# Ledger of designs, part 494: VH-VL binders against q0aze0

Target 1, 268 residues: q0aze0
Amino acid sequence: MKIILVNNRFKENTEKKAQEIAGQLSALNVEVIIDNGLDEPYAGTVDFIMVLGGDGTMLRAARRYGQRAIPVLGVNMGTVGFLSNIEINELAEYLPLILREEYSLEARMMLEVAVFQQQSLLTRVFCLNELLLRSNSPRMLSFALEISGQKLEPYRGDGLIVSTTTGSTAYSLSAGGPIADPQLDAFIVTPVASHIINKRPLVVSPEREISLHLLEEREAIIGIDGQIKMDFGAENRVLIKRAPHPLLMVNLKAKPFFTSIDRSLQRQ
Short names: E, the ipSAE of ESMFold2; O, the ipSAE of OpenDDE; V2, 0.75 times the mean of E and O plus 0.25 times the DockQ between their complexes.

## First folded at step 23 (VH-VL)

Design SB6 (framework fv_inotuzumab; at its last look DockQ between E and O 0.80; V2 from the best seeds 0.80)
Fold by OpenDDE, look of step 23:
Formats: C-alpha cells, sequence, structure tokens
Structure SB6 (fold): chain C 268 residues (1-268), chain A 123 residues (1-123), chain B 112 residues (1-112)
C-alpha cells in the first residue's frame, strides 16, 4: 500500500504529524509520500490520500490528485472546516479500517475550468469549490454569462462565482448564494457586488456548460478555490464543466452537515 | 475604505510584556488573516507571525515562539499581539498587516498595513 | 529559513532614471501549481509600508504603471521605468512560499 500525506506548509504541527504518521505506517510496511506543496505532485500510483489540515489543504489536494480517482480522507488538525471527516486524535482508531480499505466513499463533483485565449486553450484546472471572476480594480465588471448556449442578460458587478455544491458554504455563501446539500451535483452561480443587484443566484444542472467573457476592455482576475489566480481580459473566455471524475472523499464516520452549517452561521 | 488602526506607543522595562492592538475596518474581518511585522532601528522588516481570523489558527516565527501570543476578537474586529519577556532588542516599530486567506490557506500578500506602533524597551 | 537577498542595498538616482532592484532567494519560490509568492513593498520613514507588486508581477490597483515586477524561481526584479520624486524610499521584497515568511534586507533609493 502507498499513501500520500498532504500537509500545510505554514502549520508545523501538520508537518510533524505527517512525519510521525509516516513512521508508523512505514512500520506497517506502508509506503508514504509527504506532500507539502513545495514539490511536484507524485506521479506514481497511490492507494490512499490523507489530508492533514483544514479545508484549504483539502482543496489543494483535490486539485492535485482528485482526477486520479484516489480515496481522499480529511483529517482535521483542530481547525474549522467542512471537508474533514475525522480528527487527528481519531486516526489511530480508524487506521486499521483504512489499511483494510473498509470505508465508504462519497463522490463530490468537481469543476473543470478551461481558460482560453480566443480559440487557444491556456490552462485547464480541476477544482472542488469554485471559480471566481472579479475585477482587478475598484470599478465594476461587465461580462456575459452563457449556459448551454443560452445567453443571459449582461452581468454588471464586482464579479461572479461558479461553485460546486461542496463550495456552496465557501465564497458563494458570503456572496449570498444558497447552501446546497453536498450530496447533490449542481453548479451554483452567484453574483458578487458591492451594491444591490437584482440578479439572483442560479442553481444549474451539472450536465450544462457555463461560459464567461468580458464585454468591455478591462482587466479581471480568475480565482480558483481562493488559491490560484490568473489574469483575465477581454480576449479571454472561461468554460466551466463538470469534471469527468468526482473527488472520492472517504467517509469513516457520519458528519451532520446541516447541524454543522447552523453552527458555522453563528460565527458569521 | 480598508483601515488598520493600531494602538499607541509603548514604553516598557526589560522582562515586561506589551500588548498591541490592531483594529480593522472597511472589510469583512474574518475573510483575511492579520500578520505582525516589526522594524528595529536601522534594520529591515521582520515577520513575527500571523493569525487566521476565521479559524483562529496562529503562525509564529520560531524565534518568537513561547513569548508571543496573537488573538482575534471578531466582535470588535481587533487583533492583538502580546510579546512577553521583553528585551532591549525588541525595541521596534510594530506593524499589523492584512493578508488574503481562504480557510487554512494564506496568500502571503500584505495589501494593507497599520500605521505602526513604537515599542521601546529600556531600563 | 529561506534567505532573501536584495541588490543593491542602496542606490542613488535622479528623477526620470530607470531603477532596477533584484531579489534572490536561497530556494525556489514556486509553490503548488506554479504559484509564486513574491511581493514588493515601498516603505517611507514614519509611514506604513505599501504593497506595490504581488505574485511576482501583479501590480496593485492604484500603483503607477512605472512599477513592474518580473522573475521566476529564485530571481526576481522590481523595475521603476522613470523614477519620480515620491519614489525615493526603501523597497523590500518578501517571500511567503516558505515558512517562515522572510523579507529581503531592503534597498534604499536615494536622490542623487
Amino acid sequence: as target 1 above (268 residues)
Amino acid sequence: EVQLVQSGAEVKKPGASVKVSCKASGYTFDDYAIHWVRQAPGQGLEWIGGINTYTGDTYYRRKFQGRVTMTADTSTSTVYMELSSLRSEDTAVYYCARDESYFDYLSGTFDYWGQGTLVTVSS
Amino acid sequence: DVQVTQSPSSLSASVGDRVTITCRSSQSLVYSEGSTYLSWYLHKPGKAPQLLIYDVSRRVSGVPDRFSGSGSGTDFTLTISSLQPEDFATYYCMQATHFPITFGQGTKVEIK
């Protein structure tokens, strides 16, 4: 068995724990690779991914390895989040089950984001939470939204979020988007504005395609999962589809999503 | 308008503690982390640590671990940095700075800074 | 810790001059998926530091076009195409790819 441990470079406790876990697993004849993001993703075959940290760390792991159909377990290191399944102090209890592959999997839809320069593909990225289009200045953007070839009325505002149901509790929520059951597959399209906008969030079938482009000569930025940024101008277009493969999240114990979201809302 | 307003100058004896505040306004408080950076006389900028206002996670430079404590009060949109066991070499202007954050991810881009707080440690 | 070294430590220039400041890191600043967390700051005495450039080459809104950032891996450059009176200050590069965050020692740009 081969396992990747993903940790957070700024949280020393996660690195230390990764090394500790690696030692324990090695003693059980399990090969371990530690990924702190400073190296290229491991290109070889692996059987399991364990994420030590919060949701941001999970998002990184998802972008790096999610397309490979590998079970991914979120192990919370004492932080706030929605994507971890167990706590670090529970790992010892569940480790035998992990090694015997006795666990359930929950498929989470990911986005396939393709950015084009005219007709040429610039980049293609898979992500778990959302794509954000935002202005690179204090001025509002004017942009076109198309869904499965249907052109909507032009959007004008600070930007737009296209989120998965997993991402509904992230940036989309802050922008006024709906909270979605993570067991659903859907796009959530949420407008972002510093002023009142009459446009409502859209819940869109995962079978559809979403296209965005600017309607004026202005610089914008594409953000992916709050971690990746790229320039976006009038000559660019972004196409968003459902990723061909979902993230396979390991479910070792039940998580009360709706109870948890009520708690999180009290913090805001 | 985004603003970070720090508390006033402090004069302390060696061995004492100092607590500097940084009040944030003009943005959603828990969408950004706050870092602390200092500049000693005639020296450059030195990163001390940071706090994620959403998760509460703290990130301290190793040299300060054990004597620095950062806290956040969401009700007042204020971050605090407490430095204990003060030494003469801790004399510096201390700045708070805003950093874009996303859950446990930090971008490491300090886009807004406080006006600075002079902390003088002298016998 | 990752060492960040700026060059020069100081320079004298006149209004209208082209100014180039270099920042070299002891390790690559490339992070996951190609992100590089290198930023440039302007600092004047008695004032708060000001962010100029982030992610190597992204100019902050409101920062004049005469400021530009470039580089990759371990070598980075801040360029002021035509120095203005308000540009006389100390400049710092900062890396945030590696823990802990570290600054260059600074480059003081003085009037000739």
Scores: ipSAE 0.871, ipTM 0.934, lowest interface PAE 0.6, mean pLDDT 94
Fold by ESMFold2, look of step 23:
Structure SB6 (fold): chain C 268 residues (1-268), chain A 123 residues (1-123), chain B 112 residues (1-112)
Amino acid sequence: as target 1 above (268 residues)
Amino acid sequence: EVQLVQSGAEVKKPGASVKVSCKASGYTFDDYAIHWVRQAPGQGLEWIGGINTYTGDTYYRRKFQGRVTMTADTSTSTVYMELSSLRSEDTAVYYCARDESYFDYLSGTFDYWGQGTLVTVSS
Amino acid sequence: DVQVTQSPSSLSASVGDRVTITCRSSQSLVYSEGSTYLSWYLHKPGKAPQLLIYDVSRRVSGVPDRFSGSGSGTDFTLTISSLQPEDFATYYCMQATHFPITFGQGTKVEIK
């Protein structure tokens, strides 16, 4: 059995703990690869991914491995997040179940994001929480949103968020979007500081195709999961679709989503 | 407007401790980590460490491990850096700087800085 | 620790001059998905440092177009295309790809 341990590059105790877990697993004839983000993602076959950290660490794991249909377990080492399933001190208790593959999986929709310059594909990335289009200057953006070829009235404001339901509790929430049940598949489209009255958040079928481009020359950026940034100008267009594969999150321990949303509301 | 306002200058003797505050305003406190950077007279900038205000996690340069403590008070939007066992080479201007965070993820980009706090350590 | 070394350590220049400062890292600064956490700061005596450029080449809103950043991997450059009176300062590069965060030693740009 081969497992990837994903950890945080800054948090020294997650790296130390990852090495300790790797030693324990090796004693059980489990091959372990540690991924702190500095090396290319492991390209070979693996059976399981264990994320040591919070929701931000899970997002990196999802972008790197989420399209490979590998079970991913979130193991919390600090403040409990929306994407962790068990605590680090519970790992020994659940390890036999992991090794015997005695767990269920929860599918979480991901975004496929393609950025173009004119007609040429520049990059294709995957995203678990959201794409953010935002101004990179004091001036507002004017931009066009199309949903399955249907042009909406132009947007004017600081930007736009296109989120999964999983991402509904992240930037989308802060911008006024709804909290969504992560078991639903949908896009949530949330304007950021819209100058246009009545541009409300939209909930959109995951079967739709969402396109964005600027209507004026402005300095803008595309943010992916709050961690990846790309320059975005009048010559660019971005296309957003449901990703081919959902993230497969391991469920070993019940984690009531609705009880935890009070913490997210307090953070606002 | 985004502001980081630090506490005033301090004069300390070797072996004492100093606690510098950094009060944030004009933004959502939990969305940004706070780092501390110092500059001794005639020297360059030196990163001391940081605190993720969302998670409470701290990150200290090994040189300072064991004598630096960083804390955050969300209710007052204030971060504190305490440096103990002061030496004359700790004489420096100490800056706080913010770094956009996304849950436990930090990029290490210091977009706004406090005005600086001079700490003088002399016998 | 990853070392970042600036060159030159000091230079004298006149208003209108093109200034180039290099920053060389002892290890690649490329992180997951190609993110490269190299930034440039301006520091004047008695003032707080000011972010100019982040992610190698991305200019902060309000920073004049005369400032540009470039480079990849281990080699990075800050260019000031036409030096202005307010640009006389010390410039630092900083890497945040590797723990711990480290600064270059600084490049002092002085009035000729």
Scores: ipSAE 0.736, ipTM 0.887, lowest interface PAE 1.5, mean pLDDT 90
ESMFold2 (binder alone), look of step 23: mean pLDDT 91; pTM 0.942

Design SB7 (framework fv_inotuzumab; at its last look DockQ between E and O 0.75; V2 from the best seeds 0.80)
Fold by ESMFold2, look of step 23:
Structure SB7 (fold): chain C 268 residues (1-268), chain A 123 residues (1-123), chain B 112 residues (1-112)
Amino acid sequence: as target 1 above (268 residues)
Amino acid sequence: EVQLVQSGAEVKKPGASVKVSCKASGYTFDDYAIHWVRQAPGQGLEWIGGINTYTGDTYYRRKFQGRVTMTADTSTSTVYMELSSLRSEDTAVYYCARDEQYFDYLSGTFDYWGQGTLVTVSS
Amino acid sequence: DVQVTQSPSSLSASVGDRVTITCRSSQSLVYSEGSTYLSWYLHKPGKAPQLLIYDVSRRLSGVPDRFSGSGSGTDFTLTISSLQPEDFATYYCMQATHFPITFGQGTKVEIK
């Protein structure tokens, strides 16, 4: 059995704990790969992914491994988030179930994002929470949104968020979007500081294709899961679809989404 | 308007502690971590550590571990850095700087800085 | 700790000159999905440092386009295409790919 431990190398305690867990698993004849983000993703067969950290660490794991249909377990290291299932001090208790593959899976929709320069594909990436289009200058953006070829009235403002339901509690929420049940598959399209009064958030079928491009030459950035940045200008277009595979999140114990909303969103 | 306003200059004796504040305004406080950077006379910039204001996680350069404590008060949008067991070589200008964060992720980019706080350690 | 070393330590230049400053890291600064956490700061005595360039080559909003950054892996360059009077300062590179965060020793750009 081969397991990847995904950690946040910047936080010293997480790295030490990953090494300790790797030692324990190796003693059980389980091969362990530690992924702190500095090396290429392990390309071989992997049976399970364990994320040691918060929701940001889970997002990196989802981008690297989410399309490989590998079970992913979030292990909380002190900060309770929306994507953790168990606490680090519970891992020994649940380890037998993990090794016997006795757990359920919850599917979470991901986005497939393709960025073009004119007609040429530049890059294709996946994300779990959202794509953010934003201005990279003091000036606002003018941009076009198309949904399955249907051109909406132009947008003017600081940008736009295209989110999954999982991402509804992240940047989309701060920009005025709704909290969505992560068991739903949908796009949530949320304007950022729109100058156009009637541009309200949209909830869109996951079967739609969403396209964005600028209507004037401006410096913009596309952000992916708040962690990956790409330059975006008038020569570019981005196409967003539901990714071929959802993230398969391991469920070992109940973690009710709705009772945790206020605790996780107690920002001041 | 984004602002980071630091507390005023301090004069301390060796062995004392100092607590410098950094009050944020003009943005959502828990969207940004706060880092502390100092510059001693005639020297370059030195990173001390930082605090993720969303998770509460702290990151201390090992040189300062055991002597530095960073805390955040979300209700006042203020971060504090306390440095104890002061030595004469701790005389420096101390800056706070913000770093965009997303959950436990830090961008590692210091886009706005406080005005600086001179801490002088002398007998 | 990952060391970042700037060259030169100082230089003298006139308004209108093209200036280049290099930053060399002791280890690769490439992270997941190619992210490279190298940034450049301008610092004048008595003032707060100012971010110019992040992620190797991205100009902070509002920074003049005479500032550009380039490089990859371990070798990075800040270029000022036509030096202005307000550009006489000390410049620092900073890496944040590895813990701890480290700055270069600085490059002082002085009026000739």
Scores: ipSAE 0.797, ipTM 0.897, lowest interface PAE 0.9, mean pLDDT 91
Fold by OpenDDE, look of step 23:
Structure SB7 (fold): chain C 268 residues (1-268), chain A 123 residues (1-123), chain B 112 residues (1-112)
Amino acid sequence: as target 1 above (268 residues)
Amino acid sequence: EVQLVQSGAEVKKPGASVKVSCKASGYTFDDYAIHWVRQAPGQGLEWIGGINTYTGDTYYRRKFQGRVTMTADTSTSTVYMELSSLRSEDTAVYYCARDEQYFDYLSGTFDYWGQGTLVTVSS
Amino acid sequence: DVQVTQSPSSLSASVGDRVTITCRSSQSLVYSEGSTYLSWYLHKPGKAPQLLIYDVSRRLSGVPDRFSGSGSGTDFTLTISSLQPEDFATYYCMQATHFPITFGQGTKVEIK
């Protein structure tokens, strides 16, 4: 068995814990690779991924490995989040089950985000939470939204979020988007506007495609999962589809999503 | 308008503690982390640590671990940095700085800074 | 710790001059999917530091066009195409790819 441990570069505790876990797993004849983001993703075959940290760390792991159909377990290390399944102090208890592959999997839809310059593909990224289009200046953006070839009325505002249902409790929520059941596959399209509230969030079928481009010569930024940023101008377009493969999240413990969401809302 | 307003100058004895505040306004408080950077006389900028205002996670430079404590009060949009066991070499201007955060991810870009707080440690 | 070294430590220039400051890191600053957390700051005595450039080449909104950033891996450059009176200050590069965050030693741009 081969396992990747993903940790947070700014959290020494996660690195130390990764090393400790690696030692324990090695003693059980399990090969371990530690990924702190400073190296290229491991290209070889692996059987399991453990994410040591919060939701941001999980998002990084999802982008790096999510398309490889590998079980991914979120292990929380005393932080706030929605994507971890067990706590670090519970790992010892569940380790035998992990090694025997006695666990359930929950498929989470990911986004396939393609950014183009004219007809040329600039980048393609798979992400778990959302794509954000926002202005790079105090001025509002004017941009076009197309859904499966249907052109909507032009959007005016600070930006737009296209989120998965997983991402519905992230930045989309702060922008006024709906809370979605993580077991549902759908796009959530949430306008970001400070002064103009003329558009409602859209819940869109995962079978559809979403296209965005600017209607004016303005400078904007594309953000992916709050971690990847790139410039976006009038000559660019973005195409968003359902990723061909979902993230396979390991479910060792039942998570009371709807009973815990109220607490989260109180913090925002 | 985004603003970070720090508390006033402090004069301390060696061995004492100092607590500097940084009040944020003009933006959503828990969307951004706050870092602390200091500049000793005649020296450059030195990163001390940071705090995630959403998760409460702290990130301290190793040399300050055990002496520094950062806290955030969301009700007042204020971050505090407490430095204990003060030494003469801790004499510096201390700055707070804003950094975009996304859960436990920090962007590492300080787009707004406080005006600075002079902390003088002298016997 | 990752060492960040600026060159020169100081320089004298006149208004209208082209100014170039270099920042070299002891390790690559590339992280994960190609992100590079290198930023440039302007600092005047008695004032708060100001962000100029982030992510190597992205100019903060409101920062004049005369400021530009470039580079990759371990070598980075800040360029002021035409120095203005308000640009006389100390400049710092900062890396945030590696823990802990570290600054260059600074480059003081003085009036010739």
Scores: ipSAE 0.830, ipTM 0.922, lowest interface PAE 0.7, mean pLDDT 94
ESMFold2 (binder alone), look of step 23: mean pLDDT 92; pTM 0.947

Design SB8 (framework fv_inotuzumab; at its last look DockQ between E and O 0.81; V2 from the best seeds 0.82)
Fold by OpenDDE, look of step 23:
Structure SB8 (fold): chain C 268 residues (1-268), chain A 123 residues (1-123), chain B 112 residues (1-112)
Amino acid sequence: as target 1 above (268 residues)
Amino acid sequence: EVQLVQSGAEVKKPGASVKVSCKASGYTFDDYAIHWVRQAPGQGLEWIGGINTYTGDTYYRRKFQGRVTMTADTSTSTVYMELSSLRSEDTAVYYCARDESYFDYLSGTFDYWGQGTLVTVSS
Amino acid sequence: DVQVTQSPSSLSASVGDRVTITCRSSQSLVYSEGSTYLSWYLHKPGKAPQLLIYDVSRRLSGVPDRFSGSGSGTDFTLTISSLQPEDFATYYCMQATHWPITFGQGTKVEIK
């Protein structure tokens, strides 16, 4: 068995714990690779991924490895989050089950985000939460939204979020988007604009494709999961569709999503 | 308008503690982390640590581990830095700075800074 | 800790001059999908530091066009195309790719 441990660059504890866990797993004849983000993703085959940290760390892991259909376990290290399944102090208890592959999987839809310069592909990224288009200045953006070739009325505002249902409790929620059941596959399109009252969030079928481009010569930024940033101008377009593979999240413990969401709302 | 307003200058004895405040306004408080950076006389900028206002996670430089404590009060949009066991070499201007955060991710870009707080440690 | 070294430590220039400041890190600042957390700050005595450039080359909104950032890996540059009176200050680069966050020692730009 080969396992990747993903940690957080700013949480020294996660690195130390990764090393400790690696030692323990090695003693059990499990090969371990530690991914702290400073190296290229491991290109070889692996059987399991453990994410040591919070939701941001999970998002990084998802972007790097999610397309490979590898089970991913979120191990929370004492922080607030929605994507972790067990606590670090529970790992020892569940380790035998992990090694025996006695766990259930929950498939979470990911986005495939393609950014183009004219007809040329600049980058393609898979992400778990959302794509954000936002202005790079105090000025509002004017941009076009197309869904499966259907052109909507132009948007004018600070930006737009295209989120998965997993991402519905992230930045989309702060922007006024709906809370979605993570077991549902759908796009959530949420306007980011304090002055656009007439634009409502859209829930869109995962079978559709979403296209965005600017209608004016403005400087904008594409953000992915709050971690990747790209310049976005009039010559660019973004195409969003369902990723060909979902993230396979390991479910060792039942997580009451709707029970915990109320607490989260109080913090928004 | 984004603003970070810090508490006033402090004069402390060696061995004492100091608690500096940083009040944030003009933005959603828990969407950003707050870092603390100091500058001793004749020296450069030195990162002390940071706090994620959403998660409550703290990030302390090893040098200050054990004698620095950062806290956040969401009800008042205020972050505090307490430094204990003060030494003469702790004499510096202390700044708070805003950093974009996304869950446990920090961008490491300090786009807004407080006006600074002079802390003088002298016998 | 990752060492960040600026060059020069100080320089004298006149209004209208082209000014170049370099920053070298002891390790690559590339992280994950290629993000590089290198930023530049301007600091005047008695004032708060100000962000100029982030992510190597992104200019903060409101920062004049005369400021630009470039570089990759371990070598980075801040350029002021035409120095203005208000630009005389100390400049710092900062890396946030590696824990802990570290600053360069600073470059003081003085009037010739």
Scores: ipSAE 0.856, ipTM 0.929, lowest interface PAE 0.6, mean pLDDT 94
Fold by ESMFold2, look of step 23:
Structure SB8 (fold): chain C 268 residues (1-268), chain A 123 residues (1-123), chain B 112 residues (1-112)
Amino acid sequence: as target 1 above (268 residues)
Amino acid sequence: EVQLVQSGAEVKKPGASVKVSCKASGYTFDDYAIHWVRQAPGQGLEWIGGINTYTGDTYYRRKFQGRVTMTADTSTSTVYMELSSLRSEDTAVYYCARDESYFDYLSGTFDYWGQGTLVTVSS
Amino acid sequence: DVQVTQSPSSLSASVGDRVTITCRSSQSLVYSEGSTYLSWYLHKPGKAPQLLIYDVSRRLSGVPDRFSGSGSGTDFTLTISSLQPEDFATYYCMQATHWPITFGQGTKVEIK
């Protein structure tokens, strides 16, 4: 059995625990690869991914591995998040179940994001929470949103968020979007500081295609899961679709989403 | 307007502790970690550590482990750094700086800095 | 700890000169999805440091376009295309890809 341990590059306790777990698993003849983000993602066959950290660490794991149909377990290392399932002090209790593959899976929709320059594809990335289009200057953006070929009236403001339901409790919520049940598949499109009074958040079928481009030359940034940044200008366009594969999150114990809402709401 | 305002200069004896405050305004406090950087006379910049204001996680350079404590008070949008067992070589200007965060992720970019706090350690 | 070494440690230049400062890391600074956490700061005595360039080459809003950053992997440069009187200062690179965060030793740019 081959397992990837994904850790946070800055938290020493995460690194120490990853090494400890790797040693325990190696003693059981389980092959372990530690992914601290410095090497290319492991390309070979793996059976399981264990994320040692908070929701930000899970987001990196999802971007790297989420399209590969590999079970992913979130292990909380101190701060309770929306995406962890068990606490680090419970891992020993659940490890036999993990090794015997006695767990259920919860599917979480991901976004597929394609960024173009002129007509040429620059990059294709996946994300679990959201794409943020934002101004990279004090000036507001004017931009166009198209949904399945239907051009909406132009937007004017600081930007726009296109979120999954999983991401509904992150930046989308802070910008006024609804909290959504992560078991639903949908896009949530949330304007950021819109000057247009009719621009309310939209909940959109996951079968739609969403396209964004600027209507004026401005400095903008596309942010992916709050961690990846790409310059975005008048020569660029982004196309957003449901990713081919959801993230497969391991469920070892009940941790109901709705009892966790207050933590996310207090981030402001 | 983003602003980080630090507490005033301190004079301390060797062996004492100092607690420097950094009050943030003009932005959402828990969207940014706060780092501390110092510069001793005639020397370059030295990173001390940081605190993720969202998670409460702290990150201390090993040199300072055991002597430094960083805390955050969300209700006042203020971060504190306490350095104990002071020595003369701890004489420096201490800066706080913000670093964009997203959950436990830190961008590692210090875009706004406090004005600095001179800490002098002498008998 | 990852060492970042600046070159030169100091230099003398005239207004209008092109100035290049090098920062060399003991390890690659490339992180997940190509993110490279290398930034450049300007520091004058009695003032707080100021961010100029982040993510190797991205200029902070309000920083004059005479400042540019480039490089990849382990080798990075800050270029000032036409030195101005206000640019005489000490410049630092900083890496944040690896824990702990480390600064270069600084490059003092002085009037010739």
Scores: ipSAE 0.789, ipTM 0.893, lowest interface PAE 1.0, mean pLDDT 90
ESMFold2 (binder alone), look of step 23: mean pLDDT 91; pTM 0.937

